Miniprotein binders against a7ua95r516to809. Designs and how they scored, part 35

Target 1, 294 residues: a7ua95r516to809
Amino acid sequence: ASLSLLSISDLVPDLQFIFFWMSNAIEILYFIQQKSPAYMQTIELMDDKAGSKESLLSATISANEEAMTILEEVIMYTFQQCVYYITKTLYVVLPGLLDCNPFGTEPSSEQCRRAAGVCVCAVCVMPEAVRRVVSVFQTTSDLLQQYQVHSEIQSQMFAYLFFFTNVSLFNQLIDKGPARGWFQRSRVLQIQASVKILLDWAKGAGHNHLAQKFFAKFCSTVTILASPPQQLSQMSWKALCAEHPSLKPVQLHRILTQYQLMAELGPLPIWQPSSEDEAYIYRTVDLLESFENH
Below, E stands for the ipSAE of ESMFold2; O stands for the ipSAE of OpenDDE; V2 stands for 0.75 times the mean of E and O plus 0.25 times the DockQ between their complexes.

## First folded at step 4 (miniprotein)

Design P12
Fold by ESMFold2-Fast, scan of step 4:
Structure P12 (fold): chain B 294 residues (1-294), chain A 85 residues (1-85)
Amino acid sequence: as target 1 above (294 residues)
Amino acid sequence: DTYEVVIWIKGPEEAIRKLAEEAIRIAEEMGAKVEEVVIEEKDGEFTVYIIITGLTKEQAEELARRIEELAKKYGLEVYVLIREI
């Protein structure tokens, strides 16, 4: 039961240690990259005509390449460790996002902003389940900022975390959704609202481009399921494939089959796959997404 | 360029009906299309979902502001989701 109490806050001391080492390795790597050209130029300008200058240059190049290789390995190792522990925590909290009701939370009259003389009230009380997910992302962002990790590494971290979240949510919705009632229209609208809270957080954190890219599959799924019956019934299979290129034929077919069942549409509409796509509909290995980055 | 507005309203049947009718009227006045109205009942509590399309981002935000003012008038809980389609 101790594992069920493991929150992102419990991992902060260990993560701080790992981020500390990662940040130091990155700083040393940049120092070597910045200073190495100047040092080698200094050696080249030396008044050494015995040929030892070429040996010194060769030795310096070899030593710098070796040091850089070791630092890159340390950076990769610490990065992988952070990803491992953060995604392990995400895996525990993500299912709650599919079961929460953001519309059932009492709105706080506390958040009313005045803009151009108009009072804008944000009815944005974050459900506990969504708060837990956002807390993982926020804690990660805070640690990256605290240790001044380069923006490029920050982008790689969030790219992977968003990739993992997308795969986890998509797989859970597709695999467990029918049994859990998650394909019911009211539930889909609740999921859509919860996802918007996550995407709004990502935008505020400066990761909108990464969120749009890596959440594409789950967002496409939710968008289709949230579409009104009269709108979706007027779209052909080809049109749906064009609108949702992140979805594989077998995934789109499963989604549409569940939509038709839950919307009680009867025999109409019938979304028939193209002859080319029919073969892929029966490839069960392509139904669920891989957590591997291959 | 085109935005979808999903309005969630929760409360007693009579109050929800009046708020929903007025929200639909406001949307139509703005030139929007009301795609769907979904009514769900659970444990004696009514929830209405209204889906509106055909608005720009600025128009969708204005619709949201007007509906929030309306919700305050009727003492109901209203949530508005704005998304690009």
Scores: ipSAE 0.000, ipTM 0.323, lowest interface PAE 11.6, mean pLDDT 76

Design P13
Fold by ESMFold2-Fast, scan of step 4:
Structure P13 (fold): chain B 294 residues (1-294), chain A 85 residues (1-85)
Amino acid sequence: as target 1 above (294 residues)
Amino acid sequence: DTYEVVIWIKGPEEAIRKLAEEAIRIAEEMGAKVEEVVIEEKDGEFTVYIIITGLTKEQAEELARRIEELAKKYGLEVIVLIREI
């Protein structure tokens, strides 16, 4: 039999188990934090039985500290496991977002309709590849809500997922984009539309601030590639850097260089950095980012 | 708020150009801005990508309705996406 691609739905039973334990550990930790002062006061008010009160207090403090340490480790471990499995699934589906065919799309909402080969959507028409990515985020959101995981931990989870998605899409676009035709004008516009669907989902899910923060680099890259060549050629280096602060100068330089080589409407004027701009580029050397790297 | 309309058209080059020209004309009559028009050929197939901004929700829906009618007239496959910007 052929090896099938992993799906988020295949991981749901395992993720449910991990989220269950994470949620329970969080609740137990909260219970200990809230009830420990009252319990210690209860011990303090106990009848002193042959000097055993001090020993009991010391033992209780040690037990509470050990229990809290174990719970914190469980929470950290289960959080890391969820992130690992979800990002592993995302890694498989993310390249499809860059290689998106809009005519492979099925209507995703009640305001969408299809008639005689025409698809009209008041909200969004979601390509199959984009639906796979959104499905991963939606399943994660559903599990966090199902197990009533604290909102701060939910925000941290999506911060990690958005960071990973941004890094993966950015690295794939920069590394493989030119060779795979992803710098072609029509493909870049399709990528921009797909990204906007993803960002709209994040806004609807209550994660707009996190999405704006963690997708900034990829969004800037797509915006540059979708910009008319004439517009880019009329901007100074300082203006380009100011408009795209999420991009390191060396990353912006690489994007513009690749864009000039791939532009089909004609060559852009050769961009020449000033001595100041050149020094700034040399101070920023990292082109790629990784979730796992320092 | 203002709305964005993204149009993808697939079919024979001549029919695609005709539909695209009429879609742009309708959008311009509505006072909309045509941000981008891209025509791409891959393996003998033609696709047009059009981005239009500066429309109200009602205008975007009307544009989509007219595009649907034109697509049926020309026998073309068209996808229209409407989003608040």
Scores: ipSAE 0.032, ipTM 0.409, lowest interface PAE 6.1, mean pLDDT 73

Design P14
Fold by ESMFold2-Fast, scan of step 4:
Structure P14 (fold): chain B 294 residues (1-294), chain A 85 residues (1-85)
Amino acid sequence: as target 1 above (294 residues)
Amino acid sequence: DTYEVVIWIKGPEEAIRKLAEEAIRIAEEMGAKVEEVVIEEKDGEFTVYIIITGLTKEQAEELARRIEELAKKYGLEVRVIIREI
């Protein structure tokens, strides 16, 4: 591996500058929104003998509206730039999450009890590939905290980052999975362990609600693929659709077909789609998810 | 609360088979359900994943302790992961 992967740390100086400007623009915007009414009242209470009170009031309203518009544009632009560079870094590191083994990763003494070469862990150990993904999220969290970015903007940023991660991982698994061997039973268990580490990070960072919402499709996919054959074979197509509403019928059908093949459950379909879903599956051309949020 | 225990074992086929059989027996004696046993074969080395459910946290930790003793007996690399479900 002579290639150096793009590191989030390489972007930190540029991101610090953008976060600084975004945070400042947000603070100025909120200051204007909170203080403008009081200032307007002050003008209205001024002695009108000078004959310029109404002119000053009108000018102040116009100036404040223009300033707020400019600040909103700055916030939007800086937010989009941060998201662009962070997701570009995520895109490079995310495939590694599907191709690593948490079970075979060497634990630290604090994570596991070790004796005579035996390791007993309460949690899965984080592989380098997962650490790279978590580092992107942690660095983003650190920068948002360092520059005291408003909590609403923090939530919007992580909502988008989780959305992007979900789409990227789902598309990589569905599109490249067969060629990469990711649907093999052992590989799916490894992927499930890696996803658990990522979700545990999100919960620890206070983003559990966002992670539950925006990782739903990929989590459903991994949950199905990691299900034991005896358990999964007892579920009907209708039951699986009900339990995994984030998956489109064509996506669920592809996942179950790969599962059946890799678990060696025989050639006859166990999960027969309803006639309506079957028609939809054969009509639908696009299997992969779009990166555009509705 | 119920817990899932994943036992990961790496080594030669004969030793892995014996450890896996004893691990399954211990889990079943504790009233647990063995959901799946996944075997991966690569470069002459075997890796076995044993998925066990139906245990409390205390029972899962006891199972892990007993598996640790078995791993020492067979000289195998073993990892036991306990997860709340």
Scores: ipSAE 0.482, ipTM 0.819, lowest interface PAE 2.2, mean pLDDT 81

Design P15 (at its last look DockQ between E and O 0.02; V2 from the best seeds 0.00; counts 0 for: pae O 11.2 > 1.5, placed apart)
Fold by ESMFold2-Fast, scan of step 4:
Structure P15 (fold): chain B 294 residues (1-294), chain A 85 residues (1-85)
Amino acid sequence: as target 1 above (294 residues)
Amino acid sequence: DTYEVVIWIKGPEEAIRKLAEEAIRIAEEMGAKVEEVVIEEKDGEFTVYIIITGLTKEQAEELARRIEELAKKYGLEVRVFIREI
């Protein structure tokens, strides 16, 4: 981690500017859509002297179409710029979520009952690494509220941010996990606790439905990896596929292979792919998820 | 209605083993299920995670109180996490 630590706070001035432009463009677009029919009707009621009315109507239609096109481009551009800067910041802080320990984080007196070295907590303490991730989402929420951005666009923003987070965390865990030790039993419990803190934030922010939809793959992965050996050993390949439909055969096979290695379940695989899925477990092109969103 | 309890213990191997054994016994006496015991070693320090399910909120808090008394006896750093499932 030789990279400069970028705080979401450092981007707030730039994000405020972009959100301001986006909000204004949306408002102007809405105004044009609401007022254009009445204005065109007004032109229709004017006295026509040698075809001037037809020329004005044609010009008005062309001007409205051009204006709407420009505003839609501005909205799309500003939305994409917000997403770009937010996800760039998010990408830097996300690996920390996979590499922190909520159980070992020192609680404040207010968060836990403490007596003689014992702490009783209703929830794991949020580590600094998780707080950095949550701060990106909270700052985004605050800016959307500050500039009164329409709720539909807010939902689209968080849908994409959750999609990005899900893909990023899943890819990092699958690709870098073995080298980083993230599949060790203790590390998986720590990751599960960190993910729960993040999902609890999303629920509290009113984004539970989006979180359920867009974190499905990473949540399935963590759920399987955090399963006790006694419980997981009793599940067949078919049962795991049915319980975790978001996982592709090659992804499920990789997860179970890592689990078997870390849980010391023996040298032979306990889980065998179905004959229909056997060919697909070798599709390495399907192992990692794409960031493309259409 | 159902809660998960994670008991986190840090210390020397011999001391944590004894505390963990007694913690498991207390949980089982309360009718709880011990799902898993995970041990991590880093730089000569040992950390144990004991995952317990099948408890109501009141039972989970009672388990935490008993673990607190046990931790005082062994002089170990212990944390108890209670989570609704």
Scores: ipSAE 0.650, ipTM 0.886, lowest interface PAE 1.3, mean pLDDT 83
Fold by OpenDDE base, look of step 5:
Structure P15 (fold): chain B 294 residues (1-294), chain A 85 residues (1-85)
Amino acid sequence: as target 1 above (294 residues)
Amino acid sequence: DTYEVVIWIKGPEEAIRKLAEEAIRIAEEMGAKVEEVVIEEKDGEFTVYIIITGLTKEQAEELARRIEELAKKYGLEVRVFIREI
């Protein structure tokens, strides 16, 4: 069996190659887009010797369109390859985030590469499981910066990675959470703390808006589950829907039913779905998030 | 065959590689599938993740036990997570 040794470190050389080509293709595409009008004007100002001007203009337009099409394909392909490798690495490390106890005295033995001594930076004090997830994002950020990838492409990359992370964590929590005890309040608090560390990193890295947007479902789920029974039992279905608009009715219903079971609460009429939502709570196909909806 | 074992190993490169190879061998001998092996290096310390699937509950528990014993023998930090898939 080919051990796909997917080390982030082993992937870095391949990712470097892909990022190099992606960045260069973007720069060339941008150059063509900016210079094409000037070239066309130069051709238009040439003396019209015997119809040569129209043929040269047509040939230049066609060549530019072909070059731009090829460059767009290269950019798309290289972007997809980067996403593929990075998401594979995330897939491996993300489950550890749900099992992480950020309140445990794990000796942060990792020195920050930037410090000549014991670094107390936010990354160095992170729990190991959180640090591994952050390392994937930080490596991605460092590569994007190293190769001076256009800011729009950087934003798209992080948007997708945060989307992927949210879907992965949400689906695992909803599907496996009850069986794993992740719906227990103590465990939920650990998850909440771990996610907060990740979000704080994203904020420090300049990705606060993207992180808040794409982690909304997972954060809403964790917030509900972390709520004391005395508080949550006073919130109506309608209030919960309004407070957590990222959750579909079927998702909210599942979370509340599992919370009720975990907290040994009797049936709560206040959590009964509205007549409008009643048909939607049975749409089990909508329970888990899809990776295709990005 | 619905159990997954995730192994995390931390320590010196040579020791973690050796333990990872032994863990993979044990899993293969059990008829399990090694899905993923990830090695990370940071500040001279190496971390390995191994994902193994296609185990029974009993096989997963035995695999975990054997890896923990090997890790102890090599003086490595190890965490093993058993999951029903």
Scores: ipSAE 0.005, ipTM 0.218, lowest interface PAE 11.2, mean pLDDT 85
Fold by ESMFold2, look of step 5:
Structure P15 (fold): chain B 294 residues (1-294), chain A 85 residues (1-85)
Amino acid sequence: as target 1 above (294 residues)
Amino acid sequence: DTYEVVIWIKGPEEAIRKLAEEAIRIAEEMGAKVEEVVIEEKDGEFTVYIIITGLTKEQAEELARRIEELAKKYGLEVRVFIREI
């Protein structure tokens, strides 16, 4: 399949093939690790004519170790291929989450639509941009379940997908935010709403722990930006660092600078970095996150 | 549980000002906190966001119902979003 595909559905046939082989390799590895002792015991019960039993036992142990090594390599390779294809589709759809306006979305629920254009439903309408991201995650979840992939592998898959999502959204917000107007108050409120909808999906899908862990940097950024000026201006640099440990000093400083500009606030003395942190606030090499840090 | 309500209003300035003022009064009557009022003008159209917290589920639903009544009175497009926080 093409790496530039916009829709996860176009990748499903290739992903089905890869998940099939990954799941089979996992099951065979599990058998060798957990059930092979019974076969070894069968060899031990054999009549040892001319020493054949000892040679067969040694060969069986060696074959099991070689098989486990090969299977682990197959699992790692197929996992990497799944992640590669899925993250390519995520990369295409994630920027739309920063551009959408969930408040202006027309109600899709029959009950909400009947309320004369007034939407009262908290979760009835998922904006198209958020739906595209959720579709990638949901399709991945459906395939993992369809092929009965081991739960630990499923957790690792979503850990990587959430990590990728976090890095992509954070980097784009920091890098493109000034030019795109993403730091304006109404825009930040819209972004926060979109992120809350995505996190609600993750919680409902059973991934709340992973989302909390791997979205922390982006979520902290949006939380700070969405904070009302009266509340945020009362929080010191030290307090903000403590409340948002996922943010590096250069990142927190950049976020506060953008906040000050858009809220039309002058420099606040309580936001002055500590002497120790001042050495780090201009380290632009630390500003953006690496996709390879997981 | 504690609930957040975001009232999104779009329309002519004078009508949305009146609806927003009444919405704030109702929220304060319920003992809720108005966290922020964000006003945006673009191409002559006004949009207002009112962020209200400290509501029970029942209070949030009542606020939404009263806002629906006000929206009909003023002929405004209103979206009321209710979220558990």
Scores: ipSAE 0.455, ipTM 0.831, lowest interface PAE 2.4, mean pLDDT 82
ESMFold2 (binder alone), look of step 5: mean pLDDT 83; pTM 0.782

Design P16
Fold by ESMFold2-Fast, scan of step 4:
Structure P16 (fold): chain B 294 residues (1-294), chain A 85 residues (1-85)
Amino acid sequence: as target 1 above (294 residues)
Amino acid sequence: DTYEVVIWIKGPEEAIRKLAEEAIRIAEEMGAKVEEVVIEEKDGEFTVYIIITGLTKEQAEELARRIEELAKKYGLEVRVYIREI
């Protein structure tokens, strides 16, 4: 029961207030930016008197600059609070995406053709674990729309959320994957299907560009792991590095090692790094990604 | 436009093997490439994933229809997933 306190639905009332204040601060800032030139022109049209026009102009400029600075701080603070609560909720639900099976999820009659106990389903079914992740993104989108938050701020928010999701999923897969069996061939196929559902949601929501940019590392990882053995064995180390520039050499080496073990490809590495890459792999221990943007 | 088809089959080993062999034959007859066959065992039941590429959307839908006929013949739970590459 206590786990429900961390759900996005439980945070909606608090998020609504934060989004409301953020939206209001943005509108006030925009109002000041739009009105400032007209008001300054009004002052310029006043009769010139020693000190009178100059004093009013200086006071107005100072007041506007101070007000804009305060509003920008309010916008930044409320934005950071929204991101904090949303990412805290995401962190709880994200591991489920790596541990569910879209292929084994029961399709509705609308999603499949059923006859004589046989089901042929042309669409991938969203598991409950994936639905929990999507619901966080959808609720965020709904709140941004409800409070008419400027499109630039919406784009920044989803950029941060996708960045966070990418890092979280990548780190969990690399760090815990071997112990959880996530590198097993069947599990990788299931993870790939779950990731596709999430990316399809992002595309439908108008965030395809942001998703492509911020999910690059995790998507590269899943793409390599889901590659058929014959296809992957045709690629050299150099070719794999070129196709997946978002992956560090140490990360690519770890992924390929896990693939080789789980696919039972043989006793020797298929992929041989250069002497330079080999030195970097063995000296660099920074395998996991940081959640820090700057 | 190229599509990926994943055929998911669940049931007892003997019946799954026969259906999988026929499904692979049909895909190859249609000019498709069978990329991989993944087998998972849990609690005495088998699950098979057959990954097929090299098909247009219409060909993928035709493959799904033919797999439906096979599933009825063997009495197995079968799901066919179609994805644009």
Scores: ipSAE 0.529, ipTM 0.835, lowest interface PAE 1.8, mean pLDDT 81

Design P17 (at its last look DockQ between E and O 0.63; V2 from the best seeds 0.00; counts 0 for: pae E 4.5 > 1.5)
Fold by ESMFold2-Fast, scan of step 4:
Structure P17 (fold): chain B 294 residues (1-294), chain A 85 residues (1-85)
Amino acid sequence: as target 1 above (294 residues)
Amino acid sequence: DTYEVVIWIKGPEEAIRKLAEEAIRIAEEMGAKVEEVVIEEKDGEFTVYIIITGLTKEQAEELARRIEELAKKYGLRVRVLIREI
């Protein structure tokens, strides 16, 4: 029941309030930036009587700088608060994405066709665990649209949310994967299907470029793990590094070691690290990703 | 551009084997490559994943449609995932 306290639906009233203030602060900042030059020019055109023009100009510059600084701090604070609460909710629901099976999820009656008395559905449907993750992103998108938050701020928010999701999913998969059986061939295919559903949502929401950029590490990991044995065994270490530049040597080595065990490719290592990477494949401190790499 | 098709089938061993063999035949006749077949057995039930590449989007959708019709004939649970690679 503790996990229910972090539901995105429960946070909507508080998030609406924070988005409202953030949007207003952005609009006020924009107004000042656009109108200030015209006002300053008006002051410059005034007749200078006993230094009153210089006094007004100095006071206006000082007040304008102070107001802009305060607005920038308000925007930064409200942005950070939104991100904090949204990512707290994401962290709770993200592990479920690695445990669900889109292939085995029952479709609604609307998604099924009946033939010879049997309901046959060829489409993978969104599992409840994936729906919970998508709901957080959709609610965020809805709030950004409702309060007409500037597109650049929207992009920054989704960039960070995707960054956070990427790090969280990667760390969960690498750290807990062996114990949870997530590296089993069937489980990896299920994870790949769940990731596709999530990325399809991002594309539909207009965030395809951000998703491609910020999910790179997790997507590389899933792509490697889902690769057929015949295909992957023909790729060199150098080729894999070139194709998956987001992965550190220790991360790639861990992924390939797990793949070799689960795909039953034999006891000897197939992939040989390059001479330059040999010193780095055992750097355990670099195995898991940091949430603080901005 | 080429697409990956993952065909998921669940049911009794005998029925799955026939559907899987027919699905592979259809895919190969369409010029596709069968990359991998993953078989999972749990509590006497079989689940099969067939990974296919080398098809265009239109060909992948046609394969999915043919597999759906085949599934209706055998009364088996089938899912098809189509992904651009």
Scores: ipSAE 0.597, ipTM 0.874, lowest interface PAE 1.8, mean pLDDT 83
Fold by OpenDDE base, look of step 5:
Structure P17 (fold): chain B 294 residues (1-294), chain A 85 residues (1-85)
Amino acid sequence: as target 1 above (294 residues)
Amino acid sequence: DTYEVVIWIKGPEEAIRKLAEEAIRIAEEMGAKVEEVVIEEKDGEFTVYIIITGLTKEQAEELARRIEELAKKYGLRVRVLIREI
């Protein structure tokens, strides 16, 4: 019950606190790593008064190692907390990409900072369900930039969020899609348009490579389902496997079987799995993606 | 002829049917194929989905423009998607 009301805006104060500590811990860790060699050299250049140099060096090494260990734990913990909160908000809004209404609610004038007239900006034309998802990613990006989080950590954050998004959307589409009519071509085309908006955002945010990599399975599924029956019915199993290498044989077989049912196509021998793949199409355990494989 | 146009129209049943018929007529005059026409009702409001195929880029853009103009004239909500297949 309580999760359905959770917006990313409600989590911003908590996320700000976590991002602040994460950024500071990274900066301190970097400082220690960069300055430790200079401190050790300074100790080594000191006059060796009665073995005090070796003891001071040993104590300094031990203190630096302990400090770095603690900082790494803080960074890991804060990163995990950020991911936890952001993925909770994504979990709530992601189903809206599959059951999107292309007409949306009229954008409230408050979100379009352009005061005068019908704004035709990409955000104003964006369906509400898509805007909510983009808002989660944009808020995350803005917070990471605001707190000047190291670029590697930013990339890891977006890699995980895109991974999570792909797994969530893919699993929902495969599991619930047939029953909810999301395999109907007009619905698939709408989903494809919505995903393109998200990918365009990721490209604009500098995360194009990560988005293309981590959304590959969902994009492949949507591409197949969006294909006209006349075109897809001419493609062999082998050709489809080659064009969509991100899909496991069991996943491709499931998609094609459901497509066939939806399009009222008779059995298509051309879509029959190869003898090599035939054993794999029955591995139902591999049908849905796991969140643990990241 | 590798372009398709996908149209969503929302509004009163009579108005959306009239616009859909005009859209189909325009497509046929262009030598295009109407692949799918689906009408859905939800909460007393109707939505029609139309998929038109076999268009050039220029034909798809012209079709989209004409449909948007007609929708505006009838006070209907419309979304148009142009894609290459």
Scores: ipSAE 0.462, ipTM 0.809, lowest interface PAE 1.3, mean pLDDT 88
Fold by ESMFold2, look of step 5:
Parts: C-alpha cells; sequence; structure tokens
Structure P17 (fold): chain B 294 residues (1-294), chain A 85 residues (1-85)
C-alpha cells in the first residue's frame, strides 16, 4: 500500500495487530526461558521407572529450542514491520520541522506563560509541524504500553526511531538547506525551538538518554548554527571538533561555511581545519548519513 | 545577562511597525542589545523577526510577557523563544 499518504492514526489497526503478536511472542519466550531450567531439573530428579526419563529430557530440550527459535523469528519480523510502518509515517512529517510556519498554534496558556515565559515548553500548544512528529512518537509509545511490550524492546524501538529522525533531518538540512533558506538565522532559531520540544517529549517519556545519543549529529548542527556570531567566531576549529565530536570534518566544514555566509562574516574562512583534518573536509562521500549506519 | 529573546510577529503593516518599535524601546529600557530587526512583506501581510540579547532570565521572561500583551493589544500573531546563550 501507499503509506506515504497516511498518518500514524490510519495505521493504528495494523500496528495493533503487529504489536499484539510481538508482545505475545515475547511473553511466551520469557516464560519458556525462566521455567525451562526448573522443568528440566524436575525431569532429572524424577524416578526413571518407565525408562522414559532420557527420552523426555531430550524431547524437552529439542521442543524448547524449536519454540525459542520460532518465537525469536516472530519477534524479529514483527519488530521490523513496526519499524517499517512507523518510519514511513515519520518520513512524511519530518520535513515540516525544517520548513514550518513559526506562527502555527499560538501560545495560549496563562499557566505556561507564568511558569516559564516560553512558547516551547511542554505545557504550551505546539506548532503544527512539531505536533505531527510528536504524535507519531506518542502513538508509538501508547501502543507499546497498551500491549505491554517488554521495556528493552520499547527502548530498541525508540532508539531506531530517534536514529531515523536524526538521519532524515540532518540529510535534508545539509542537502536542501541552501536552496530553501534554512540556514538563515530566523529559521535556525525556529528549528532549535522545535528540537527543544522534541527533546522535552523524549525526556518526559523516559527516553532522554536515547534521544541524547541518537540525535547528537542533528543537535550539534543546530547548536552551531544557532550560536551567536561573536561567540562562534572566537572558537577554533579544534575547539569545535572537541565540542561536537559527532560531526565529521566534511560535515563541520560545510556547516561553518553556511554559517559564515549567512552571518556575513566576510569571504575569508574564519575556521582553519587542523592539519590532520584538512584532507577530509572535501570528502563529499562522507557528507550525508546513511539510514543503514545505526 | 546570558539570555536571548527571539520574536516573530505577523500582521498588518501599521500594527507590525508599531509593535516592532515598542519591542526595541522595551529592550533598550532593560539595557539589552537589539541584534537584528527584519521586516518582510508578502501579499500585504508583514512579518517581523527580532533578536534581543544581554538579558537576565527574569528580564527575558518579562520582555516576552510584555511583547505578548502588545501583540494581543494590536491583534497580531506572535511567537517568542527564550534561550540561554
Amino acid sequence: as target 1 above (294 residues)
Amino acid sequence: DTYEVVIWIKGPEEAIRKLAEEAIRIAEEMGAKVEEVVIEEKDGEFTVYIIITGLTKEQAEELARRIEELAKKYGLRVRVLIREI
């Protein structure tokens, strides 16, 4: 089916079906793993009156191994199907974060205003582009909890969703940013505000560590681009590499080139790559990230 | 003195220009620095983008509150971002 035209809510029935089977397979696998040693011990202790003890033990081992193999395949397949459907919807909504209208839903809560004085806190009404992305994450979280999916699998799911989000946003910003004006100061600051909302959601959902790990490249990019010119101009290339280790030399060089252009800091390069990095700043094969390099 | 306020405002030309002038005046009263003011027009509708720096947290929050009040007074849409720099 053509999933690129569907919202996450349109996919919920199919996702419910897949999560149901994944959760059941995990539950059964866990039961076999924790109960199998005790059952095997019981067989070894029983009286071998019928001469069947050795056969029963062998059959039990074989049946457990077959069952575990089948269940692991079901879990792997259902996980991959969930990831496929969810990332398909996520791919449709992510570009809006870079190109969003800053005047989406207005900040409306007196509570939000008094508590923080910001439009980007979790209490404020979100811009539409951000709301669409958060909706995908929240729906996924709700389904995982509804079907009581094991916490380790939930973490792996969000690790991949955050990885996918990072690659998609970074690649689009680098590839389309110059033509779309996304490196303009006003746009960069709006993107930073939107990213803060996503990070706040991840923290509230218990995934802060995963978000910090898997958003690192995009967050570093936005942090550099959002830096005041007087601060960034005083940082050396070496200092920037140390502060932003997730960025490859070619990536950092491209980001700084766009920054210097948009901040009108003159035509002479301000940041001089180290001797060891200079060979790598023009490696265009390393500029964009692969969706396969999880 | 390490906070920055970014303001986006949209609406009719007369109201937009007056709000931008008020925002600059409030920033200067607080001893803040106005780093950038950009006014753009599209289809008779104006958008203003303003960056103000050199604020304490309390000043940034008060500036945001006053700008939101002014935007409501003039019937304008506004978005404010407060960030530590």
Scores: ipSAE 0.206, ipTM 0.643, lowest interface PAE 4.5, mean pLDDT 81
ESMFold2 (binder alone), look of step 5: mean pLDDT 83; pTM 0.785

